# VH-VL binders against Peroxisomal protein 2, part 5

Target 1, 213 residues: Peroxisomal protein 2, of Schizosaccharomyces pombe (o74758)
Amino acid sequence: MTHNTMLQRFNGLLEPTHLYIVSVVAYSACNRPDKISGIAKEAMEHVGPSIYPKLREALVKSSPLVGFPRTINSLREMTTNIPPPFPDEFARAADADIDTGKRGKIYFEKTYGKVTQRVLRSMQSSSLDLANIALDYAYGKVLSFNEVVSPLETSLMIIAALVPQDVNPQLRGHLKGALNHGATKEQVMSARNIALEISKECGIQFKGDIETL

## First folded at step 1 (VH-VL)

Design e12 (framework fv_ersodetug)
Fold by ESMFold2-Fast, scan of step 1:
Structure e12 (fold): chain C 213 residues (1-213), chain A 118 residues (1-118), chain B 112 residues (1-112)
Amino acid sequence: as target 1 above (213 residues)
Amino acid sequence: EVQLVETGGGVVQPGRSLRLSCAASGFTFSSYGMHWVRQAPGKGLEWYAVISYDGSNKYYADSVKGRFTISRDNSKNTLYLQMNSLRAEDTAVYYCARSDEYWYFDLWGQGTTVTVSS
Amino acid sequence: DVVMTQSPLSLSVTLGQPASISCRSSQSLVYSDGDTYLNWFQQRPGQSPRRLLYEVSNRDSGVPDRFSGSGSGTDFTLKISRVEADDVGVYYCMQGTEWPYTFGQGTKLEIK
């Protein structure tokens, strides 16, 4: 359209694949599904058609954080306006013989490192059921599945999902956690700043300063 | 009521064994890491063992490694310390302490006294 | 091991006056996550220890605001703005940054 590309707008902050993952998830978290198809089209032109299933998977992985309604709307807009270049796959069929609860626990522990028990206890003291659902579903079934989107890519996606929601305690944990999954400090800060800029464009109002490393 | 109660202390001869217990009540025991901290008569606090909330991870101070074993039974809300090959320098008040992190002791028991003498 | 050194080993203060306790670590207590795992404990005579402060300056529930903590890296301070009779006891700093976890040797606070 009449606007600069995402690559021009955020020049040099992240490599293209990471930029597009962060961008679609940030707009989805802002409830701007209308922005997603244009970004996906640009991503395919610059990275190639292999980016499409990665963007789809990043949106799927954002669902425990962003919520099903916004995720469904974002995926619908993407697939309706940009025909998939490849048939969709039930990628998580690979989990048929995997203890996903154990995988989720390992992923959670790697993410939070030294403060793992504090985070777990905080959730459990508020609700044992919510803590179990977070570990078994969010981390186990969704976030720890790494065959389509890597742990590093997942970490950047999580930052993009959390920034627009103004949830500093969780954002702080995942900024640190991204380093534990192989992201550089520069990549973490770039993902955070891109998501913040998108949030401001979308009219998100923040109660205070947004967490930083 | 939220509390920790230690039992099992007493007077014991060098080279023998004791098993300490710490009974937890008033909170979800299985959500917390647990520690043993001791205090020799007239001396300061010395940390020496920790166990994770699910019992999968344990760490010991070098002074007790190989002699002391920390364990827990979440179904009974109880923490244990098996003390083998006791020495005179193990004489102390033994506290169990709760932590949501390994280094935060937010709840302490009243302590149980272990005296190792001939 | 990280060595924790407190000073003074004992101090005697008049009721209502301030007290200050220093704690020095043999190496930086800043963990790789950027947080500083330094805690302060109080032990009244004949009683179990209780936590006063965690992560340098955060007061535990029920701890009066006359207790404050400050510092960074290797140098930390516990301050009591107005000493009360109930403050008599031994104060310990403790590090959770590195294994094994270590306490300072303690500072005994007495009223004149």
Scores: ipSAE 0.000, ipTM 0.498, lowest interface PAE 11.6, mean pLDDT 89

Design e4 (framework fv_ersodetug)
Fold by ESMFold2-Fast, scan of step 1:
Structure e4 (fold): chain C 213 residues (1-213), chain A 118 residues (1-118), chain B 112 residues (1-112)
Amino acid sequence: as target 1 above (213 residues)
Amino acid sequence: EVQLVETGGGVVQPGRSLRLSCAASGFTFSDYGMHWVRQAPGKGLEWYAVIWYDGSNKYYADSVKGRFTISRDNSKNTLYLQMNSLRAEDTAVYYCAKDFYEYSFDYWGQGTTVTVSS
Amino acid sequence: DVVMTQSPLSLSVTLGQPASISCRSSQSLVYSDGNTYLNWFQQRPGQSPRRLLYKVSNRDSGVPDRFSGSGSGTDFTLKISRVEADDVGVYYCMQGTHWPYTFGQGTKLEIK
């Protein structure tokens, strides 16, 4: 059986905007940039042109998790095949007077709640530099910037980025963390299941079962 | 040499308040969470409060939630415990303890005795 | 709350002989990062607790080699290979895996 649209394939699992965010990030994480332009075109037809900058931002926000090479290829595929309906912006120029390290720390604390110090100290025990890079770069500069993609949308995007990578310890933390950013259990499980089906389609091999809530 | 020195204990009547202090030295105080642990006369150890390294997160045991408030002043290297609405069952030796990666305590103070009686 | 149960509650040992204290948790102490956050503390009469071991078997600086820890999941053991007079006191296991942190009820070690 064949499905022509992402909406038909994943009918009712997420609202369209969230579905398209999860879908482009999951394919990017699978190293399937060739899928991105078709999804972006469908998204614009069904949601409107305003979805375009959100998909671009979701891919940008996925870069600390997915990696620069896959993110660059996915963005290139999207922008060369589907002309942007609006001029691109250096949206993070708004951060010129913002303590992004502090913002990232607040975001990280909200994500992990009462286990925040345990997660942080665990990272620090492995590498102080990696912990600082994660907090300052990933959380500070990238993930806690919420002007284009909301904290809820960011949480769903993170799930989509982690599922294809077979990293259950991190996935477990972010499934629970998404609830702290306002996602429902249903939204979290839908994002996880959509990303898992995309991963299977893309031939991702998993060591064992994928985490659930 | 790591040292934790508690002060502020004493005898107090039920319903009154006490404020405990714990002065820290020998480590970078602002890098570590801090805990309060108590021990009633002839009984075992009971954890009841923690404060994160920058003061942003605090957690309490249900037995003291709403009555005790943990706080810290990183500029003074000092941990505090504000104890309100004291009851006879709060009688114990109160220890401050340095957090060890949010799963243990590597250093303890000498303890300060709180006695709640008429 | 996770219940920590120690056995025996009291132990009387002849100097130079070994001692063993058991600790059982009501839930697994393996955290999502794969580490087991089980600690052992010693409290001598009238003194503050002192940590002996963390993450099951890691010995603190200054703790003699005669103290060792073992176990996994829910079952843990503290062993003293040769008991000395200074070992008199109460020994507590403590879990840091689950909130709130909980202690065992303590095991009193005395010399015969």
Scores: ipSAE 0.000, ipTM 0.442, lowest interface PAE 16.9, mean pLDDT 89

Design e9 (framework fv_ersodetug)
Fold by ESMFold2-Fast, scan of step 1:
Structure e9 (fold): chain C 213 residues (1-213), chain A 118 residues (1-118), chain B 112 residues (1-112)
Amino acid sequence: as target 1 above (213 residues)
Amino acid sequence: EVQLVETGGGVVQPGRSLRLSCAASGFTFSSYAMHWVRQAPGKGLEWYAVISYDGSDKYYADSVKGRFTISRDNSKNTLYLQMNSLRAEDTAVYYCAREGWEDYFDYWGQGTTVTVSS
Amino acid sequence: DVVMTQSPLSLSVTLGQPASISCRSSQSLVYSDGNTYLNWFQQRPGQSPRRLLYKVSNRDSGVPDRFSGSGSGTDFTLKISRVEADDVGVYYCMQGTHWPYTFGQGTKLEIK
């Protein structure tokens, strides 16, 4: 690619598909859409064209955490500069007859385990509407949809989205939550460390130490 | 290396107030709910108060509601317990404890002794 | 409040022999997520409590394999397969499933 590939830079930390998911989401969260197309091109060269819809979906799933403007710009960069290998499909059409709010609640409870009610109460004490939007929209419609990106891949994506934002309370929950969705401790720490290194490259200033497992 | 260090204990007269502090180090304090647990002389452990990671939610044992106030300052990595209207029955070693992710009370401080006597 | 009852309240064990401590809860400790929030703590004389086991049977880092936990629902057991001198102290079970959180009364382990 250029002087250093993502595989060379982060050798052995994650298997390639997971590395590329973490990388595109971390750069998107850093507001570096200009990095996305190069990484996606490398991903297709090393993993094959089937990774393209996974990277697109990972960026879509990051939108409640990263925000629509950064997500739109990252997706635009990828799709404009790299010919799509497959036609895009409305994958969430599969949800037409699904109670996505219930699915989201189950996903949220699996993520947080015994501290689920404490996390929910914390959000509710600030805003009941925000808590309902988080459960029904973020978790229900977006994060709990697993047809394209698995629960494990979703967990690694969430870590990549949160690290650059310097939000340790949420990051702590999702480091542990990833274990509940099948990630190993090594995968969780690798995703965190990759996202932290990308954040430092992008000039993100942190208030203090970044949460660890 | 997770460490919790309690200070502020001492001998105090009934009806007076005392403030305990717990200094945290070796972990991201702002990500954890924190607890106060006490142990009366020759007795077992008894839970008294919890505060959420962001300070927005607090719960107390019935015996201390209205008398004790739990608070935290995440910028200073410090947990507090304000104890008002102290009674002889409040005499105990007071521990701060971290609510672990997998299960409760994964790390404890060394404790600070509060003695309420005339 | 959920009542946690330990037995025996004290026991004396010869070095190298096994020890068992029972803990009973007045209500099931299975939480809505399917987990059982039952912990075991050790308190050596003059020291702070240290968690040995969480979620019934999981050992904390640094806790020797000779400590094991078992049980389900309302009946739980802490077992020490071969007691060592460093094991003297008071052992507490604790539940985090129901508010308020409650501890057993403690079991004192002594070496003969």
Scores: ipSAE 0.000, ipTM 0.484, lowest interface PAE 11.2, mean pLDDT 89

Design r1 (framework fv_recaticimab)
Fold by ESMFold2-Fast, scan of step 1:
Structure r1 (fold): chain C 213 residues (1-213), chain A 121 residues (1-121), chain B 112 residues (1-112)
Amino acid sequence: as target 1 above (213 residues)
Amino acid sequence: QVQLVQSGAEVKKPGASVKVSCKASGYTFTGYYMHWVRQAPGQGLEWMGYINPNSGGTKYHQNFKDRVTMTRDTSISTAYMELSRLRSDDTAVYYCARDYYDSSGYAFDIWGQGTTVTVSS
Amino acid sequence: DIVMSQSPSSLSASVGDRVTITCKSSQSVLYSSNNKNYLAWYQQKPGKSPKLLIYWASTRESGVPDRFSGSGSGTDFTLTISSLQPEDFATYYCQQYYSTPTFGQGTKLEIK
């Protein structure tokens, strides 16, 4: 049977706000910016215009994982085809007096829990600079900022960003990490399965089975 | 349902090579490092090294570094450990074992049944 | 390599007994930054592969009966079986994973 909307296609798997966050990030990670504006229009019709800043923020927060070029193109498609219902703003100006490095470290430790030291040592063994950039920039400046999207929403976004990239070791960490940020097993598996279905639609070929909880 | 199944017992002469296989099922093979641990008769357990099945990257214990080769075939979820220039003191049961994520690695939650390798003249 | 020493090498006990096995490392396996001990305990029955019982010195693996407990910190560790059952007669190994993995020589638990 034919499915015309994301909500019809993935009915009941996630609440609508989470579904739309996962969907735009998964398509962006697949380099399908052409899909973004249609999904954002559907999201606004179903949830209301307040979802627009959340979709924008989810795409911004995906940038350390997806990369700037794909993220810029996805945001551009959204903004040029749908007039923003609210002015864009420098949301992270709220961080002016915040120790974002410390906030990032705390977020990282909560994400990885028992395996925090293994993940940190693994990154440091690969590159001390990359480990510092991951903690200070990715976790500190970007992922631990929760004024627009929650830590749970951020976790679902990360899953959607990683699934299309076929990176099972990192995906495994973030599936478990989502539980540490308050997601249910059902939410985690739904986000993973939605992103996998979108990846298959976009022609992503996987080397083997994709990680599960 | 998660299990590791190893190849059968081997008898080799000194100087020969042996290749042991370890087939994974019930989990994502590429998601976990695969370690190799041996146990000589009446002795303790000895770690030999690991392979990352996703990348093919390996790390070997210094005692085995120039004699061991670890490989994998992702299409059949199978890891291999080949030990060359066998000596009589290489007689042991060889285990494959899955890296345990919850321990931060280097502890082992799932083990193969073991492969007995006997090296005798 | 860190050397792991277990005592006793063998122990005879009866069903219902409280059994204690000790493990000592040649250097600390406590990581000060996270305050965790990188120590595991395994059970091995004759002709079988080892089975993980305890990790992080005191965290019980899923499915392991609550009569098994681990304790200790730094260099001195203990595995306790509070009320020995018939299926518990086996060899027990400690393992450090602070550095390159090393195991103790094992403690064989036998029926008295």
Scores: ipSAE 0.000, ipTM 0.413, lowest interface PAE 20.3, mean pLDDT 88

Design r10 (framework fv_recaticimab)
Fold by ESMFold2-Fast, scan of step 1:
Structure r10 (fold): chain C 213 residues (1-213), chain A 121 residues (1-121), chain B 112 residues (1-112)
Amino acid sequence: as target 1 above (213 residues)
Amino acid sequence: QVQLVQSGAEVKKPGASVKVSCKASGYTFTSYYMHWVRQAPGQGLEWMGYINPSGGSTKYHQNFKDRVTMTRDTSISTAYMELSRLRSDDTAVYYCARDSYDILTGYEDYWGQGTTVTVSS
Amino acid sequence: DIVMSQSPSSLSASVGDRVTITCKSSQSVLYSSNNKNYLAWYQQKPGKSPKLLIYWASTRESGVPDRFSGSGSGTDFTLTISSLQPEDFATYYCQQYYSTPTFGQGTKLEIK
C-alpha cells in the first residue's frame, strides 16, 4: 500500500484536527497501536502542539467503546514515542461538584432524540446494571465531559470507534446523533468513510454493508 | 409482591397546585423508572413524564413541561407528581406506573390505583 | 409524537364471540435492526387502573389468559380475544413505546 500522510490520503474530507482525532481512534479500535505515534507526530507538525492533549483525550473518551486494553496500548505508543509537549492534567477534576449522571442523561437524550426511550429501555431489558453504567459512567463521566474535546469532536470520535467494530445498530444511532451535536452530514459521512478505509487497511472483515446516514 | 399506593382524592380551585404521591413496595425502588399517566373523565390515557428514582432525572411531555415537577424521596420509596396552575381541564385520574425492565422496556407493568383530582370553582 | 389510532371506538359482542381490535401508528414502531415492535396492549375496567396484556406486539404478559393474542408489525396491529368471557368487557388501549409513549384513544367492548 502507498504510504501517504493522513492529510494526503483523506484530502478535503475533514478539517485537520477532526481528521487526526478520527484517525487515531479508528486505528486504536482496529488494535493497531503501532500507527498512533506517526499520526500524532504528523498532527503536531501540521496543527501544532495543542493537538496532543486532544488526541490523548479522544483516545481516553473512546475507552468505553473500544475497551481499556486497546486504549492503554494506543496511549502508551503515543506517549512513549512522542513526549507530551505539556504536563498531563487530571482534566476531570473539574467534575468534582458536577452531577455527572444528570449531564450524561442530558447528553444521551440529545444524542438519540426521539428514539431515546427505545434505546434506553432496550438496554435496561437486557441488563439494568449495564444501562446504569452506560448512563452514569460512559456517558456521565466520560463522553459528556467536553472541556478538552467538543461535543462535535466527541461525535466524530464515537463514529471512528464504532465503525471498526461492525456494530451497525449502535453506529446508526451515533451517525444521526452526531447531527444533533452540530455535525454536518458531510462531516458525519467523512468520519464514517475515513474509519471504514482504515478498517479495511487493518483487515477488519464486515458481515455486510456498514450503516450510512 | 409489587405495590404502588397513591395518595387520596383532591379537590382544587383553578390556579392552585396539587401534589400526588406514589409509595412503592415489593421491589428495589431505585431500580425502576416511574411514569405518570393521567385520564380525563370518559377519555383515554395521556403520558405525562417519568422520573429515574436513582439519580432524580426526569423527562416531561411537552404539554406539561412548564407546569409539572416530578420528584422522589428514596428514604420512604415514594415518587411525587406536582401539577401547578390548575385548570378545569386538568380534572382527571392521575396514575403512577412502574417501567418494566425484567422482560421488556418502555411499557408500564404495574400501576397505582389512581388519584382523582377535581378542579372546580 | 407518534399518533396511535384505534378502531372501532366501541364494539358490542356476546360471550363466546371472537373479537378483533385494531391499532395503527402514524409511523413504524418496528426497529429493523432488532426486528422488534415496540407495541403494548392494556385492559381497563371501569373505576380500575390499566392492566398490561401484551407487549412486543405479540408476547402475552404472565397470568393473562391465552384467549388474548396480539399480532401485526410496523404500523398495523391487532388484539384478538378468541372466545369472549364475561370478565373481558372493558376498554382496551394500544401503546407505542418506540419513542415518547403515546396511547390509542381506546376501544370500549360492551355486552350486546
Scores: ipSAE 0.000, ipTM 0.422, lowest interface PAE 17.9, mean pLDDT 88

Design r11 (framework fv_recaticimab)
Fold by ESMFold2-Fast, scan of step 1:
Structure r11 (fold): chain C 213 residues (1-213), chain A 117 residues (1-117), chain B 112 residues (1-112)
Amino acid sequence: as target 1 above (213 residues)
Amino acid sequence: QVQLVQSGAEVKKPGASVKVSCKASGYTFTDYYMHWVRQAPGQGLEWMGYINPNSGDTKYHQNFKDRVTMTRDTSISTAYMELSRLRSDDTAVYYCARGYRGYFDYWGQGTTVTVSS
Amino acid sequence: DIVMSQSPSSLSASVGDRVTITCKSSQSVLYSSDNKNYLAWYQQKPGKSPKLLIYWASTRESGVPDRFSGSGSGTDFTLTISSLQPEDFATYYCQQYYSYPTFGQGTKLEIK
């Protein structure tokens, strides 16, 4: 059977806004920026123009996981080929009076729950600087900012960013962590499976089975 | 044992609204979508929409989206479906059903809603 | 929406008979990524809620008797009851979940 749209291809696995967030981030993580503009166009047709800043923000939020080069290329393709319906805004200007490091720590603790200290110590055992950068920058500045993309949407985006990278220990934590941020088991498995299908389409070769709930 | 227990029958006048409840037990309420399906007398099954009980996110069928509101209260494992601006052709049995990937493994007993003048 | 069409609309049979009900979808409900058919079958007795019989086109729900089986792929599906019992007289519905859920019109199985 031929699938004409992302919505048809992934058949109600996620509501449209979540599907499009997962899809753009998964293709970005696969280094397929050429796929992004078509998805953004479809998303605006089905959800409306308000989806555009959410897709842009989801890609920005993926940057600590996917990397700046792939994120820059994905955003460039999106904005060059699909004109933004609204002027871009520096949304994180809202953080001017916020202790983002504290916010990131709270977000990290909510994600990992009872295993928070174990995960933190594991990172610190390899590099204290990396652990601090992860908490202060990735979680503090980027992932815990929820004004444009919600904690639930952020969790689904993280899953989409991690699946193509074949990083099962981190994926395991974030599959479980998504439940702590409001996702159902169905949403978590759908995001994982959508990202896995996109990864296979993009030629990603996995070392073994991809983590599951 | 998984059970979905719905509120009792309702009789409404055209133009009124109705709110049906569905109380879940025997499983983790937030792990599964709750769907709503109705059945007019002597007719087949018609899907209305769903709610994600964990997040509160909803999806409604186009035929209902301007009149239906689905909510939940996680503290009492209860989902709600409110249908407004009722018409005579809204007379039906309304079911809640637990979904996994869009098929329904457990159903409520149904709530009969009669719309008459 | 994917349109589901069932045939026949009604069927008369005797206890012990082999009964087949057909369901056709307006487009394929076979998902290429997991090679599964997103198709379920339900039984509904008068005054009762529907009961899941089959999911993934051919997987029997726990507690459903062996006489119920599902088959087919893509757009054409069949529910078979191999040896009809008195408690099997009911209305049967197919349902796709490849996209937003839609049901067939139902097949009423009546006593001959």
Scores: ipSAE 0.000, ipTM 0.472, lowest interface PAE 15.6, mean pLDDT 89

Design r12 (framework fv_recaticimab)
Fold by ESMFold2-Fast, scan of step 1:
Structure r12 (fold): chain C 213 residues (1-213), chain A 122 residues (1-122), chain B 112 residues (1-112)
Amino acid sequence: as target 1 above (213 residues)
Amino acid sequence: QVQLVQSGAEVKKPGASVKVSCKASGYTFTGYYMHWVRQAPGQGLEWMGYINPNSGGTKYHQNFKDRVTMTRDTSISTAYMELSRLRSDDTAVYYCARDTWYEDSSGYFDYWGQGTTVTVSS
Amino acid sequence: DIVMSQSPSSLSASVGDRVTITCKSSQSVLYSSDNKNYLAWYQQKPGKSPKLLIYWASTRESGVPDRFSGSGSGTDFTLTISSLQPEDFATYYCQQYYSYPTFGQGTKLEIK
């Protein structure tokens, strides 16, 4: 059978860069690191070598959501099977003099908009430490860093990371949050539908219907 | 009317600790982050860190992380800043200052305490 | 830390004068997401705590006289006092809040 490219499979749903970001993160979240190198190779053929650092960064940014083990395995597959076209750099060294916790709070507020206080209080009521870790580490150190992957691209990546995990309350917030970061409704629904199709391919079973806009 | 009232002047020897208090009134104490800023004689302002009075969560500037502890007592609407292992160059006026955003940190300050002079001398 | 530099360090002026104080940040304090400059100005009189004058580079705090105005964007900012009054003789500080709060070294406004 002819090997279907991601572009052929999901034709017209997202711009190629966005499609490849969503695809690598969704497979990583499904614990299918074996899919990553083929997608990265296709991405470089269609977009150019500059996509490689973006895919690496998208996987890194997914780590608070997907977890380190799956992220490490996905990055290993990509870098081992496809030589990086550019040397890797510690991009977050740029944050040395930045109050990343504050940057993360601003990012969190933009994501949740008018429901920010309710979401924060809900997290704090369950665990003060987890709320602080989420804001200072996940949002502050990781998700709000936008030098390599934009806020819009980050939002699409988050959707791809959450869909395979069957976590509708969090997914609902980030579908709406993506709109706040400049995504169109069409982009949001495409990212969600691509991740859902990948999840089904990977054998993920869902308790009920997956959240939608 | 919003007021921040700080504890009185302290004279300490090198190596000692000092604990400054800041009593808030005229607003919901747990609704606004409390920051600490110091000013050495004849010098500018230096941010030390903040506390979220609702959660007790803190953030300290790198220069103070090893020696500063910020706490609060919600029952008396009071914030505390303790600085340990004092050196002569810790001689300064220490201010508490209220953040401007409700239940969040903006990082600029609308109300300030009157200041607490801490003198560290041998 | 973002370094804030003020000029001049000291300025002598007379009542009624237009006074301009400059503040420069080592990196941009303009946040592209909300298009705001994370910059404030404070007034400090001898023996007193600082008082907030301006935030978001140009928004005047409630109760601050309209002779005080802020301008600028990115890395270069200005505080202007259009007609100096006797109570305005003080030290003025700029402060960024884009990252960890940092202050300029101050500009002392003196009579003369």
Scores: ipSAE 0.000, ipTM 0.433, lowest interface PAE 18.4, mean pLDDT 89

Design r13 (framework fv_recaticimab)
Fold by ESMFold2-Fast, scan of step 1:
Structure r13 (fold): chain C 213 residues (1-213), chain A 120 residues (1-120), chain B 112 residues (1-112)
Amino acid sequence: as target 1 above (213 residues)
Amino acid sequence: QVQLVQSGAEVKKPGASVKVSCKASGYTFTSYYMHWVRQAPGQGLEWMGYINPSGGSTKYHQNFKDRVTMTRDTSISTAYMELSRLRSDDTAVYYCAKGSYWSRYYFDYWGQGTTVTVSS
Amino acid sequence: DIVMSQSPSSLSASVGDRVTITCKSSQSVLYDSNNENYLAWYQQKPGKSPKLLIYWASTRESGVPDRFSGSGSGTDFTLTISSLQPEDFATYYCQQYYDTWTFGQGTKLEIK
């Protein structure tokens, strides 16, 4: 039997699947792809091979927030050092007959609840193109797809992606948004605190206090 | 250890409905698709549909989509398959089967089967 | 639906025999992007549920004896049992999972 370092370090804060999702995304957001393969190996030993595509999908879903370069490097580190236990698939082929723009709008509205119009208009006032790309691509094609990683897991992943980037306005929205997707306050604060500890380990310097619920 | 335990045998009249349960243990219920497959006496295996227990999304084979409903209760790790407007040719053993995290995968574990007999 | 056709529908064999069962799909179940065949084989004994033997056309499930092997690609697949044992007398089904799920009609392996 092998002890899992991440599981021991953050024992009891999140169930194992959620912990490993948060951990790989937080390290990716810190530009520490070298940490990803070790976590994936531990996750497979503890949870089983089914965790692997969830970690891959969580990294993919983080790409609108973390950026393609860091996401590509993290996925490459994982897949070349820990061979996938199953062949990869284009999971989003399932969306061929789905109105993903409408799905993204529904997801966005559920995330922001009562402040949806305020957030949307704020984005539109800065750039109409960015607002449309965010809703149709980031939310529609990427974040609202829930066949591999659930809405709750997606919310925890988003928190892990935002904490290392020191972007409190967006973090605030998604801490509250996670509650709207079924996360408990404890799960939200655990994801935030795990990502914060990983950020500090990675040498991230914050301008001030990190947002909380 | 993965187990799928199904409800007991049913005898029904034509036109009735039957609801079969499948209780999962030994794995994370919401992480894998649950499929339903039936087998008429002396015949082969016929796929009926699936449910993704995470989001509750379903896909039914066109032969059953007007009569079948698949649901789940995540609090008790149980999937359900309800078939309505039963006909004598619905007499079969009904199996639940564990798929994967992807929709396009094989079935690694099967329930013990539930015999449904429809008499005229 | 992709139609799966097995042959023979039944065969009689003796313990120690080499047995081959074939499975043909109406269209290719090879996925070009990952170069994998979406083809599985199951064993079903009377009164029991099916048991997974082979997946991805040739990968043997954990705990399945090495006398069972799968081969083939695209539309033509074979399950081979190199030396039949008494516990191997059963019905065998191929399954495609490339486009939904369909099974072959089954091959019943009977003792001579």
Scores: ipSAE 0.006, ipTM 0.539, lowest interface PAE 10.5, mean pLDDT 90

